VH-VL binders against q9yfq1. Designs and how they scored, part 13

Target 1, 117 residues: q9yfq1
Amino acid sequence: MLPVNPRDLEKMMRRLGIKVEQLSADEARIVLGSGETMVFRSPTVIVMRAKGQPPMVYLVGDYTVEKPREETAAEITEEDVALVAEQAGVSMEEARKALEESGGDIAEAILRLKGEE
Short names: E, the ipSAE of ESMFold2; O, the ipSAE of OpenDDE; V2, 0.75 times the mean of E and O plus 0.25 times the DockQ between their complexes.

## First folded at step 19 (VH-VL; framework fv_teclistamab)

Design w2 (at its last look DockQ between E and O 0.52; V2 from the best seeds 0.00; counts 0 for: pae E 4.3 > 2)
Fold by ESMFold2, look of step 19:
Structure w2 (fold): chain C 117 residues (1-117), chain A 123 residues (1-123), chain B 108 residues (1-108)
Amino acid sequence: as target 1 above (117 residues)
Amino acid sequence: QLQLQESGPGLVKPSETLSLTCTVSGGSISSSSYYWGWIRQPPGKGLEWIGSIYYSGSTYYNPSLKSRVTISVDTSKNQFSLKLSSVTAADTAVYYCARHEYRYGWYKAFDIWGQGTLVTVSS
Amino acid sequence: SYVLTQPPSVSVAPGQTARITCGGNDIGDEYVEWYQQPPGQAPVVVVYDDSDRPSGIPERFSGSNSGNTATLTISRVEAGDEAVYYCQVWDDKSRHYVFGGGTKLTVL
């Protein structure tokens, strides 16, 4: 299907008693219940109104999704630290630091440590 | 009960600025549901909307007057105001402040009006 | 620019029905508001959204709106109904409130 330009849409809808207005928008944001946000850059925003009906807002354009800022690192246990230290041949303190820098990923921490002399 | 009252000089010289204040009492001007408007009526003539303001400061003006009109709001005083520059005898009128709702994409009736104040433009 | 046309005057006998018209192109697509302005007083809304009455306005005031004409109907008119009546819409194209020229109702 092909989009119509705003002037043609307005003429078509006006024949049906529907008022159409294009709004100027540099950005539109839809905050979802999940905490994610849909972000539209320079979207086409069209408001349609008819008597007896709620207004409808028509958003057309590409968007990106922004994740919520809340993100926690994986929990690091003493067992994890000991495993990294054993496998990488390093001290417990050095293993703990590598795990913290790797977000609790044991395999990544070991790989990182073995890449150093 | 919410009431509106206009105040300001009743006589303004030609080419000067007409300045009026509307005081809201019995309720708050800070409302997400309402706009605050100015309407005028020359003696023996009909009603003309001048403009409206939202409490955040956003304004809408009659296109025929827009170049000469400034409407402002002072929420701390529960007031909004009208300035009309470069007045002539044609600006002689009763000036009303009034409230209207914006609801579900529709601009609604003026449901509360002030008593009006006559402003005469004369030398 | 959008124009609302009202008859300048309407005369009715007491107890009869007055009908005041408001003409506009496709006015039936708009919500029409009606105001009563008694002599020397501020306007008061008597009908809004074409046909709804504010609290305190008697049922003998009613409104209709379709096609190119909105109508304010006042049944059993009383001397106290003498006033100028204005219709009003919001015009989306020009983004302003438009008033009709007013209709003077005379009860005689």
Scores: ipSAE 0.134, ipTM 0.647, lowest interface PAE 4.3, mean pLDDT 87
Fold by OpenDDE, look of step 19:
Structure w2 (fold): chain C 117 residues (1-117), chain A 123 residues (1-123), chain B 108 residues (1-108)
Amino acid sequence: as target 1 above (117 residues)
Amino acid sequence: QLQLQESGPGLVKPSETLSLTCTVSGGSISSSSYYWGWIRQPPGKGLEWIGSIYYSGSTYYNPSLKSRVTISVDTSKNQFSLKLSSVTAADTAVYYCARHEYRYGWYKAFDIWGQGTLVTVSS
Amino acid sequence: SYVLTQPPSVSVAPGQTARITCGGNDIGDEYVEWYQQPPGQAPVVVVYDDSDRPSGIPERFSGSNSGNTATLTISRVEAGDEAVYYCQVWDDKSRHYVFGGGTKLTVL
């Protein structure tokens, strides 16, 4: 139960041997196990610390839940394919496949083709 | 075994900048649990914390020295350094580098120290 | 600024118990560390987090902290215990490591 104001909270918690610190944040993000992210904009952050205990952090404010951005498959250009083919010494078809498997990452595609990964 | 070693000139002229380096061996300075600090001790006097740095470059300084102190870290060299500008005789001291933990929101004891290096400010 | 107060000196006979105090406002709310500094050597932590002892430090060394006073207790004092002892805290308000003035322990 949070008191009406931070000062009262601090006093109350001190009686319990808990140190309270209020911080200002522009943003807070919590990445959940589900892969979703809770995003707080300009939350009030209250840190409570006690000896021998892990700190407790309270985020006070509205939050939104963001789903993991579906990795937009980087648009593979013919130029990219050509570059990978040239650098790895493989056919265009092989290069394209490697790029597709690498999500459009040229460096990764080359490494994959060269057997370095 | 983690070890710290101070290095730098033992003599500095007044108004010049004192520069020291602490070399960390036997472990990485890039630890999420530790800060790296400087403490000094004038001859025959007590200990004074100068400042600490995190491997990311975040620093804390003694308020009384803040205006003259710069602590930096070089993770590639596994070193961190101290610069103290505009020195006077009052800055003559044994300077120690040391490690301290940060855990559960608490800054902890300096658990590993260098041997210390005497820096004398004299004309 | 937060200040830690230690007696400048404490004297004890061998085999006796030495107690070194460290005074500070509400110091009981802070973790207190104790350092031993033999002459010409770097300090070594002997007690941390009020009462915990690093490995290698004898059980003769113990710490307590409550109210406005932290205490380092050295039982069965030996000649080798002669040193200057410093208490230390972190002050959250000033974000400052604060050391006591040190206490010279003399073994008679």
Scores: ipSAE 0.541, ipTM 0.786, lowest interface PAE 1.1, mean pLDDT 93
ESMFold2 (binder alone), look of step 19: mean pLDDT 92; pTM 0.940

Design w3 (at its last look DockQ between E and O 0.61; V2 from the best seeds 0.00; counts 0 for: pae E 3.1 > 2)
Fold by ESMFold2, look of step 19:
Formats: sequence, C-alpha cells, structure tokens
Structure w3 (fold): chain C 117 residues (1-117), chain A 123 residues (1-123), chain B 108 residues (1-108)
Amino acid sequence: as target 1 above (117 residues)
Amino acid sequence: QLQLQESGPGLVKPSETLSLTCTVSGGSISSSSYYWGWIRQPPGKGLEWIGSIYYSGSTYYNPSLKSRVTISVDTSKNQFSLKLSSVTAADTAVYYCARHEYKYGWYKAFDIWGQGTLVTVSS
Amino acid sequence: SYVLTQPPSVSVAPGQTARITCGGNDIGDEYVHWYQQPPGQAPVVVVYDDSDRPSGIPERFSGSNSGNTATLTISRVEAGDEAVYYCQVWDDRSRHYVFGGGTKLTVL
C-alpha cells in the first residue's frame, strides 16, 4: 500500500466538499476486542465531516500495544500516610485508615478526611 | 414541552452592562446534545447571533461582539446568562435565548426560542 | 466574514408558489435552516437541515440546497404565511452562526 500523507488526503477531501479539522492530541487509546489497547502518543488527529455521514477520525502516528492486566492494589507507604496526615490535619492512624479505604489513593484519602468533621 | 424565558432589565444606560438571564423549564440545561444561545434583533432589522454556551461552560461568540460579551451557565438553577458591556444605542434590540443541537460536528438549527425581551439603551 | 444574501421581498398571490433564495459561497456544503417570523413574534423554524420539516409544519413548506443557493419553497401560499423569512448556517471557518438579511413575503 502506498500511503497518502495526511496533508495530501486533507487537500483531496476539501476539494470534494468534505470538512476537515486537524486536532493535536496528547494521547489516543483504542481498546480492542481482544482486551489489548493501542496507545498513540501525541498523534495527529484528523476529523472529516460530510453531510449525511457520521464523522470519520483518522489517526496518524506510531502506537504501542498494552496488554490487559489485573488490577493491583496500590501499596501504602509510611511516606503516603505521613503526607495524608499532614495535609488533612489528622493522626497517622486516621490517615492510614483513610488510605486503606481509598485503595492507596492519596488524593482520595485527603478529600475524604477533609469532608469529615 | 421544553421552554425558554428571558428575564432582566428592559432599560440600560449607555456605557453600562446589559445583563439578561434565560431560564430553562420542562427539561435540563445539562444536555450533551445542545448548546444554549443568545440572538438579538434591533427594531425593524434582522437577526444577529451573539454567542452560545455548552453546559460545561465552553463558549462560542460572534467575533464582532466578542470583546464585550460574556455568556455563563448555572446548571444548578437551570439558567444561562448574557452580559454585554459598554452598551450604546446600537445595542437596543429584542434579545432572544434559544437552543440548538450539536450532532456529528454540525451545529444545527435553533429549534426552541424564548419569547424575546426588548432592551432599550437610553441616551 | 461569511455573508448570506436574500432578496428583501417576495410577493405572490394566494394559492401560488413563493420561492425565497439564500445565496452564499459554497452554501451547499452547509446545512441551511429557515425561520418564519410573523410580525411582532419570535422566529419559528420551518425547515432545517436543508429540507427537513419540524413536526407541525405543513408539507407545502420545502427546501433545497446545492452549489451557492438554498431555496425555501412555499406552495399554495396562504395569507397567514405573510412574514419575514431568514436563512441561517453555521460557518466552520469563522466558527459562528450567520443569518441572512431576511425576506419579507407579501401575500397579495
């Protein structure tokens, strides 16, 4: 297959009355039926629209494939507990309990504690 | 079913700020399918779009008015508002709020309009 | 910067057909919407997406759009059709809504 570069494709589409918009994206992810995920870092994203048709999205860039993996619990460190205790104004024990209830998520633990009196 | 109603002062002094509110009833302003807009019509003249807002706060404005216009939304009150600063007699008009659909990257017709409110800028 | 051009007025006899044009460069690439505004009233959409009618609008209202011209056609015109009619598009380049100047339909 001899690829047409995105700019040449855009010119051809515009001459046919197809509206073309280019977006800069930090990331694009395509979750495949296999459970794998195609990850594009900083792709060029081209959206094409024509009357009576769904929009078409054209991604240009390299990608990697991420395998699905089981969720793992975040490990809770003493540094994490100290940070939560300091930021929320609570004891180390209270901070540890909030972290355990939040699955090790420091921001969530702080928010829970700051919402309680 | 869904209705829009404009409210605000009908008389504004030159150089001051015109401020209007549109209240949405019979439905929610928090819709992924719709934008909420302001359109004005000077007496005896045509329609001019001022701007539109999505419920998240994203706005589009008429370039000719952009420097003077702020549109905002308060989803908890089911309302959106217009502020137009530094008004002159040229800003005397009937002001309408209206909604329009957004679909597949297309900005669609204004399918529901308020009754309109006349705002006069006094000399 | 995008401009829609409508004739200022159109006059037709009752029972005849009125055609109201809306001119714009490449307007056929845009969805065109048409609004009826009777005297002293808010506008009401009568045709949207070039040729679709909202519920409650009689089929004698129809629209077309190709090239540089969109047309609103009103068949078997009645006295109650007397109003100003506006066309309207979204201009992708400038990212704003544009209305035509309006056409006053007079039923003689």
Scores: ipSAE 0.219, ipTM 0.664, lowest interface PAE 3.1, mean pLDDT 87
Fold by OpenDDE, look of step 19:
Structure w3 (fold): chain C 117 residues (1-117), chain A 123 residues (1-123), chain B 108 residues (1-108)
Amino acid sequence: as target 1 above (117 residues)
Amino acid sequence: QLQLQESGPGLVKPSETLSLTCTVSGGSISSSSYYWGWIRQPPGKGLEWIGSIYYSGSTYYNPSLKSRVTISVDTSKNQFSLKLSSVTAADTAVYYCARHEYKYGWYKAFDIWGQGTLVTVSS
Amino acid sequence: SYVLTQPPSVSVAPGQTARITCGGNDIGDEYVHWYQQPPGQAPVVVVYDDSDRPSGIPERFSGSNSGNTATLTISRVEAGDEAVYYCQVWDDRSRHYVFGGGTKLTVL
C-alpha cells in the first residue's frame, strides 16, 4: 500500500534503494496482448527505479478497456468501383472484387489490380 | 565498430554561432538505447556536459547553456549537430561528441567519444 | 545545482594503491561513472555504474559508491595511469549530467 503522503513514499522507498518519481499524465494507454487497450484518463504515474532493475510504473486512476475497432468494411460505392475500374483498366466486376479484398481502399485496390503489390 | 567524429570550424568570432556536427559511423544513430551528447572542455579545465539528443529529436540541455544551445539530429545522415549562439571567449574549448546509454530509467556513462575538436572564439 | 567534489590531485608511488574520492549528497543513490583522461586525449570510461568495468580496462581499476562518497581505486599503479580522473552522475532533479572537477593523478 502506498503512503498517503508522496514525501513519505519517497522516504520509504529510498531506504530500500528505490527512487520514486511522480508524474502527471493526461492519458495513459496499455495495449494488451488480447488486442484490447486500457485507457487511463489523467492518471497519477509513479515511476520506481532501482539500480540494476527494470523500472516499475504504477498508474493510479480509473481506466476503461477499449476493444479493437472492428474494421467496419468500408461501404464500397458504385462510384468507387467505377473509379478503380477506370484507373486500373479492368472490368467493374474485377474492380469490385479488388475493392472488397482491399477493404474498400481504392489505392490498394488499384495497386493490386496493376500487380504492383 | 561504432565511431564518432566531430567536424566544424575551429574558429568562431564573438557573438556568432558555433556550429559542429558529429558523424556516427559503424552503427546507426537510430538506436532506442542510446542518446547522443556534446561535452566540452575549456583549456586546462574540466568537463562540462552541454546536452544530449535522442534519435527521435528529444533533447536535454545543460541548464546553464539551455538558452543558447540547440542540438539536432539527422537520422538520414547518421549525424547530430550542435549550435551554440552568442559565443564569447568563455566558449573556447575542446568539444566532444559522445554516446551514452539510457537503460531502465537511468542515464548512463558516455561510453564512446569522438576525438574532440578545438573551437576557439576570437576576433 | 548538484555538485561533485574531487580532490584536485593525488600522488602515489609506482606499485602502490591510489584512491580518488568523489563526494556528493546522497551520491550512493546515483550511478557514478569514472573517466580517465590522459593529456591531450579524450576521456575513457574506466568504471561505470559504480563498480562495473568496461572490457579492456585492467582489473586494477575498481569502484565503490556508498553514502555521500564514491571512490575510484587503482591498485598497483603504473606510470601509464598518470591522468586526470573525473567522476560523473546524472542528476534527476535538474536533469543534468554533472562532472566532478577532476583529480590529477601523479605517479611519483
Scores: ipSAE 0.590, ipTM 0.801, lowest interface PAE 0.9, mean pLDDT 93
ESMFold2 (binder alone), look of step 19: mean pLDDT 92; pTM 0.940

Design w4 (at its last look DockQ between E and O 0.55; V2 from the best seeds 0.00; counts 0 for: pae E 3.6 > 2)
Fold by OpenDDE, look of step 19:
Structure w4 (fold): chain C 117 residues (1-117), chain A 123 residues (1-123), chain B 108 residues (1-108)
Amino acid sequence: as target 1 above (117 residues)
Amino acid sequence: QLQLQESGPGLVKPSETLSLTCTVSGGSISSSSYYWGWIRQPPGKGLEWIGSIYYSGSTYYNPSLKSRVTISVDTSKNQFSLKLSSVTAADTAVYYCARHEYRHGWYKAFDIWGQGTLVTVSS
Amino acid sequence: SYVLTQPPSVSVAPGQTARITCGGNDIGDEYVHWYQQPPGQAPVVVVYDDSDRPSGIPERFSGSNSGNTATLTISRVEAGDEAVYYCQVWDDSSRHYVFGGGTKLTVL
């Protein structure tokens, strides 16, 4: 457990050959393996460094967990489909399919369609 | 093999700006593990760190020189540069560019050096 | 500002052991690096991170760091070891690379 007093913590860690630095951050984000993101607002950041060891970083503060942004399937508009169809010289159906596969990215859809030629 | 080479004028007039460039070859300056630094050595004297730059543009400067020093990086050219303004005779020195690692929260030794270039401040 | 103190000169006979000290407040808590600078040449790291040795540097070169003193030890000194040696640390407080004043090693 970290001492309540940062000064005492520093003293204690120094005795152990550990350098302690306290920083203030506006925000800290940790992207978890699950795809979720821990978001800290205005956390206290404590960095502990020791020779021969990777640094240890403590984030002190409340955090929220954000779910992966559901890729809102960019609403493929009929205009987008028409544009892709025209630029790639393919049918509307083919263009729509390419856009769907490209997550609504017009440029990528066109490239995909042209690359298949 | 990574190599560093300093280039620039060897003579600068007092009050003018000293400008040097370090060209990195044999590897990319855009490394996440390394900083790129300038060190100088007046004739017959010791070494003095001037400053370092990360490929992102983050810089650290010697506090005694901070007001006059600007270090920049050009990743497209694989170069980083030094500008020292308002030079005096005291700025006459061999100037070295060098690389140093940042690892595990520690700024490490300068492990690769240029050969150095003499810059003389004289009227 | 953080200061590193080195003796200005050390003399040793060939085959003997040279010890160059670097003094600094709590320097034992910092990584100390040592550079060899032959006359007219750029410095070369001979010891880094207190006691590690780069490839190509002879085993005769070793380093230690404890308390307020770091030491570069050169065993079986050769004429080719004659150079100026600098210790160096990074000072976190001032965010400053600090060099010692250098020690001229003379081989008698």
Scores: ipSAE 0.522, ipTM 0.783, lowest interface PAE 1.1, mean pLDDT 93
Fold by ESMFold2, look of step 19:
Structure w4 (fold): chain C 117 residues (1-117), chain A 123 residues (1-123), chain B 108 residues (1-108)
Amino acid sequence: as target 1 above (117 residues)
Amino acid sequence: QLQLQESGPGLVKPSETLSLTCTVSGGSISSSSYYWGWIRQPPGKGLEWIGSIYYSGSTYYNPSLKSRVTISVDTSKNQFSLKLSSVTAADTAVYYCARHEYRHGWYKAFDIWGQGTLVTVSS
Amino acid sequence: SYVLTQPPSVSVAPGQTARITCGGNDIGDEYVHWYQQPPGQAPVVVVYDDSDRPSGIPERFSGSNSGNTATLTISRVEAGDEAVYYCQVWDDSSRHYVFGGGTKLTVL
């Protein structure tokens, strides 16, 4: 039941050849498969790395849980339409249609339009 | 095929500021995967890393030079730059710009280098 | 404060194998990268992540890293391999890219 001290963890892991980096973060968010989100305010983030392994990230701090959002589709703005039109080289009307067909996903809309050209 | 090219004055007076620019061509400096670095080599000597910058403006500097170094990026010009203040003859070197990746918590090799530019510090 | 130690020079006959060492405390825990610098030219990475080769680098170039020593091995050495070779790591504690002092390979 010992408290976790990042400095002590770093020393233990370094002896085993594991690199430990401590980061300060303003916020960390974990979006769960349920659609709920764990929100950490000002957590301590500890990254552990060893050769040949994916990094492990250890979050220390309190969190709250946000409920799933009711609607997940992005809202289409006139700014989004203008960006798609500019990037794909098409009219605003064509860009809006592509964006609507892509569920508001700007990158997908652009790719769809360029594939048709 | 990404290329890096150093540019700037080849002669700088002692106590002044050395200023160099690296131009990125054949690719974008605004990459989430890469840092953009400066390395120098005094004539006949080894390589010394000066610092690196991410396109957002985040920088890392060699501790021995940190008090005198500023690295900046201009994404609209696809360029990054080096300023080294209060130079002395010891700062005479070939200056290289180079790219390196950051991946899965590891800072990777410098995989693309410019051809280098000699900067001489002399009156 | 992390230091990489390389021999200043290595001489080999053509066709033989050159081994260039890079010493550092627990360097086997780091990924080591190797650069070739021919006279008057910019460095070129020849081995990265201890033992991987970039596209276009001959298979005669290989690397290993364990314990306190990383080694660049060049088999069937050619005159065109004459260059200075640098090893390099990232040191997390100082947030510093560290280069070795360089090894001049001479092909007699």
Scores: ipSAE 0.170, ipTM 0.656, lowest interface PAE 3.6, mean pLDDT 87
ESMFold2 (binder alone), look of step 19: mean pLDDT 93; pTM 0.943

Design w5 (at its last look DockQ between E and O 0.05; V2 from the best seeds 0.00; counts 0 for: pae E 8.3 > 2, placed apart)
Fold by OpenDDE, look of step 19:
Structure w5 (fold): chain C 117 residues (1-117), chain A 123 residues (1-123), chain B 108 residues (1-108)
Amino acid sequence: as target 1 above (117 residues)
Amino acid sequence: QLQLQESGPGLVKPSETLSLTCTVSGGSISSSSYYWGWIRQPPGKGLEWIGSIYYSGSTYYNPSLKSRVTISVDTSKNQFSLKLSSVTAADTAVYYCARHEYYGDWYKAFDIWGQGTLVTVSS
Amino acid sequence: SYVLTQPPSVSVAPGQTARITCGGNDIGDEYVHWYQQPPGQAPVVVVYDDSDRPSGIPERFSGSNSGNTATLTISRVEAGDEAVYYCQVWDDSSRHYVFGGGTKLTVL
C-alpha cells in the first residue's frame, strides 16, 4: 500500500493531516506475546503522526523470528565453575552460585563476582 | 514533587564556553517518558529553545545553535548539562532547564521548568 | 524557519475577555502550546495541545487552533493575569521547538 516513492507518500499523507518521517535503523526488535522476537535488520522505519492519535510505526524489511532461548540450563560444568573460581579469586561454591545466577554465562559470572569487591 | 534547578557561572567571557548543569530532584532523570531541555531568554526578549536530551543520550538541537551546543546527561547524578561554545554578548540570557513529555513525538509542552539562571557574557 | 507571529501587546479591562493570537502557516496542523510568564518568573504552561489545560490552571484559560491561527482566550481577566504569553510549536521540518515573539497582556 506504500507508494514506491517515499516523497509522494509524504505529500499524500500531509494532505491528510498526517506527518510522515522516514528513519533508518540498524536493527528493530519486537517481542511478541508468545515470547518470540521478531528481528529486523536494517529496516526502514516509517513514523506517522496525526493529531489526537498515537504515532504509527511501520517497519519495512525482512525479519526473522527468534524463539525464546530455551534456557537450556547450560549444564554448569565443574570445569566452568573452576574457571570462574580461578578468574574471580573466589571459592568453588561462590563461583557456582554466580554461574547459576548468570545462567551459565562465564563472563557475566566473573563480572558479578568482581563487582562485589 | 519533581524539581529542576540550574547551576553554573553567572559570568562568562567572550569566546569562552558557557557551562550549566540542571539538577533533577524528586524524580529520576532516567524516565522513558521525558526529554530534558534547555531554553534561554535574552533580557527583555522572547524564549528560544536550545536543545533537548533523552536519558539514553539522544539529543536534538536548535539548528541555529547546533554547531556550538552540546547537551549531556549524567544519570548517576540525576543531572543534565549544557555547553555553549564561543559565546558572545548575544548569548547573554536567562537559561532555563525544563522537561517535556514524550509519547512517541516531540509535540508536548515543557511542563516543568527551573527558576532560570542569568548568564552574562562580558569581558 | 517556521515563524510564529504574535501581537506584541494586548490590553483589556478587568472582567473582560482577552484574546491572544498566534499566526503560522498551517498552524492548525500542529499542536500549539501556550505559556504564561509573569515578570521575573519562569514560564508556566496554561494551555497545551491546542486546548488542554494543566491541572491547577483556571477554566478561564482556553485555547483553539485552526487554519493559520491559534488563539489563547482568557475570560474574566484578572489583574494577576498580567504577563507575557508565548505560543509554541514543534516544527517537524526543522526538528526544533519554535516560540512566538510573546504578547504582553496588560490589565487596565
Scores: ipSAE 0.016, ipTM 0.677, lowest interface PAE 5.0, mean pLDDT 90
Fold by ESMFold2, look of step 19:
Structure w5 (fold): chain C 117 residues (1-117), chain A 123 residues (1-123), chain B 108 residues (1-108)
Amino acid sequence: as target 1 above (117 residues)
Amino acid sequence: QLQLQESGPGLVKPSETLSLTCTVSGGSISSSSYYWGWIRQPPGKGLEWIGSIYYSGSTYYNPSLKSRVTISVDTSKNQFSLKLSSVTAADTAVYYCARHEYYGDWYKAFDIWGQGTLVTVSS
Amino acid sequence: SYVLTQPPSVSVAPGQTARITCGGNDIGDEYVHWYQQPPGQAPVVVVYDDSDRPSGIPERFSGSNSGNTATLTISRVEAGDEAVYYCQVWDDSSRHYVFGGGTKLTVL
């Protein structure tokens, strides 16, 4: 069995009326209507073009979702800080910092503080 | 409608430097999809590629001419230029500037050509 | 270096089909482009990527490429088709644009 030659693949797809191009990419980002961003690290990027059609881009790989900075922060109340401080056994200042770093997520802040020990 | 026009002296003395400029009109030379090239044709002979340049300044040249060739680009004037040093009678030719597309080794035809300008090396 | 070989001339009667060949080792692995150069004028691409036509080129111009031979076919040849025709490839291994020597098409 001979390996697939990239040139031969291009000619095969061209005979089907499709131009195929593979791009070298370090990162791809898709900003969603919600404000969230899908982030791909080192994806395989394939661009397919056919006459009379919009180009299509295939991204293949794992991605993470980033929340908008404004949306990832929740309101932090002094009650939340006190709860985190009490549950994690830390100072109010340490609890506030952990909550701010966790976007206001009480459970995550507690878990982080317990894991820092 | 993008157009290319060569300009420069039609007569160059042996041992001197041939200098030509190509002016791009009806479009921008600053394009990620195109290279800008020089091709020559001695009288009664075939076409010979000299070299091509990307708008950022990156060049590639015909290996047989590389030691004597410099191609440059001035994006602010929408122009690119050819210098060929140490010319002889063998460098007498019609010189064309031309555009070719490149996006991953697909479609490398020279799709737009200038009118060409004859440069004679004599005297 | 990679070499493209064309016949120096081809003659056909008006209305007949002209076939202009471009020979090269494994040229079927390359994308072949064809240019028409009328006397005293700059070349114009008539077929690119082996078989595709630019906008404005009549469908009677067509191309094929396989094995060691690419062919430009001009059906229903007209007197206005008289020109020199060049084939051209980009040889990626040598990073060099290569033109054939040209074929003069004469319409009798």
Scores: ipSAE 0.012, ipTM 0.574, lowest interface PAE 8.3, mean pLDDT 85
ESMFold2 (binder alone), look of step 19: mean pLDDT 92; pTM 0.938

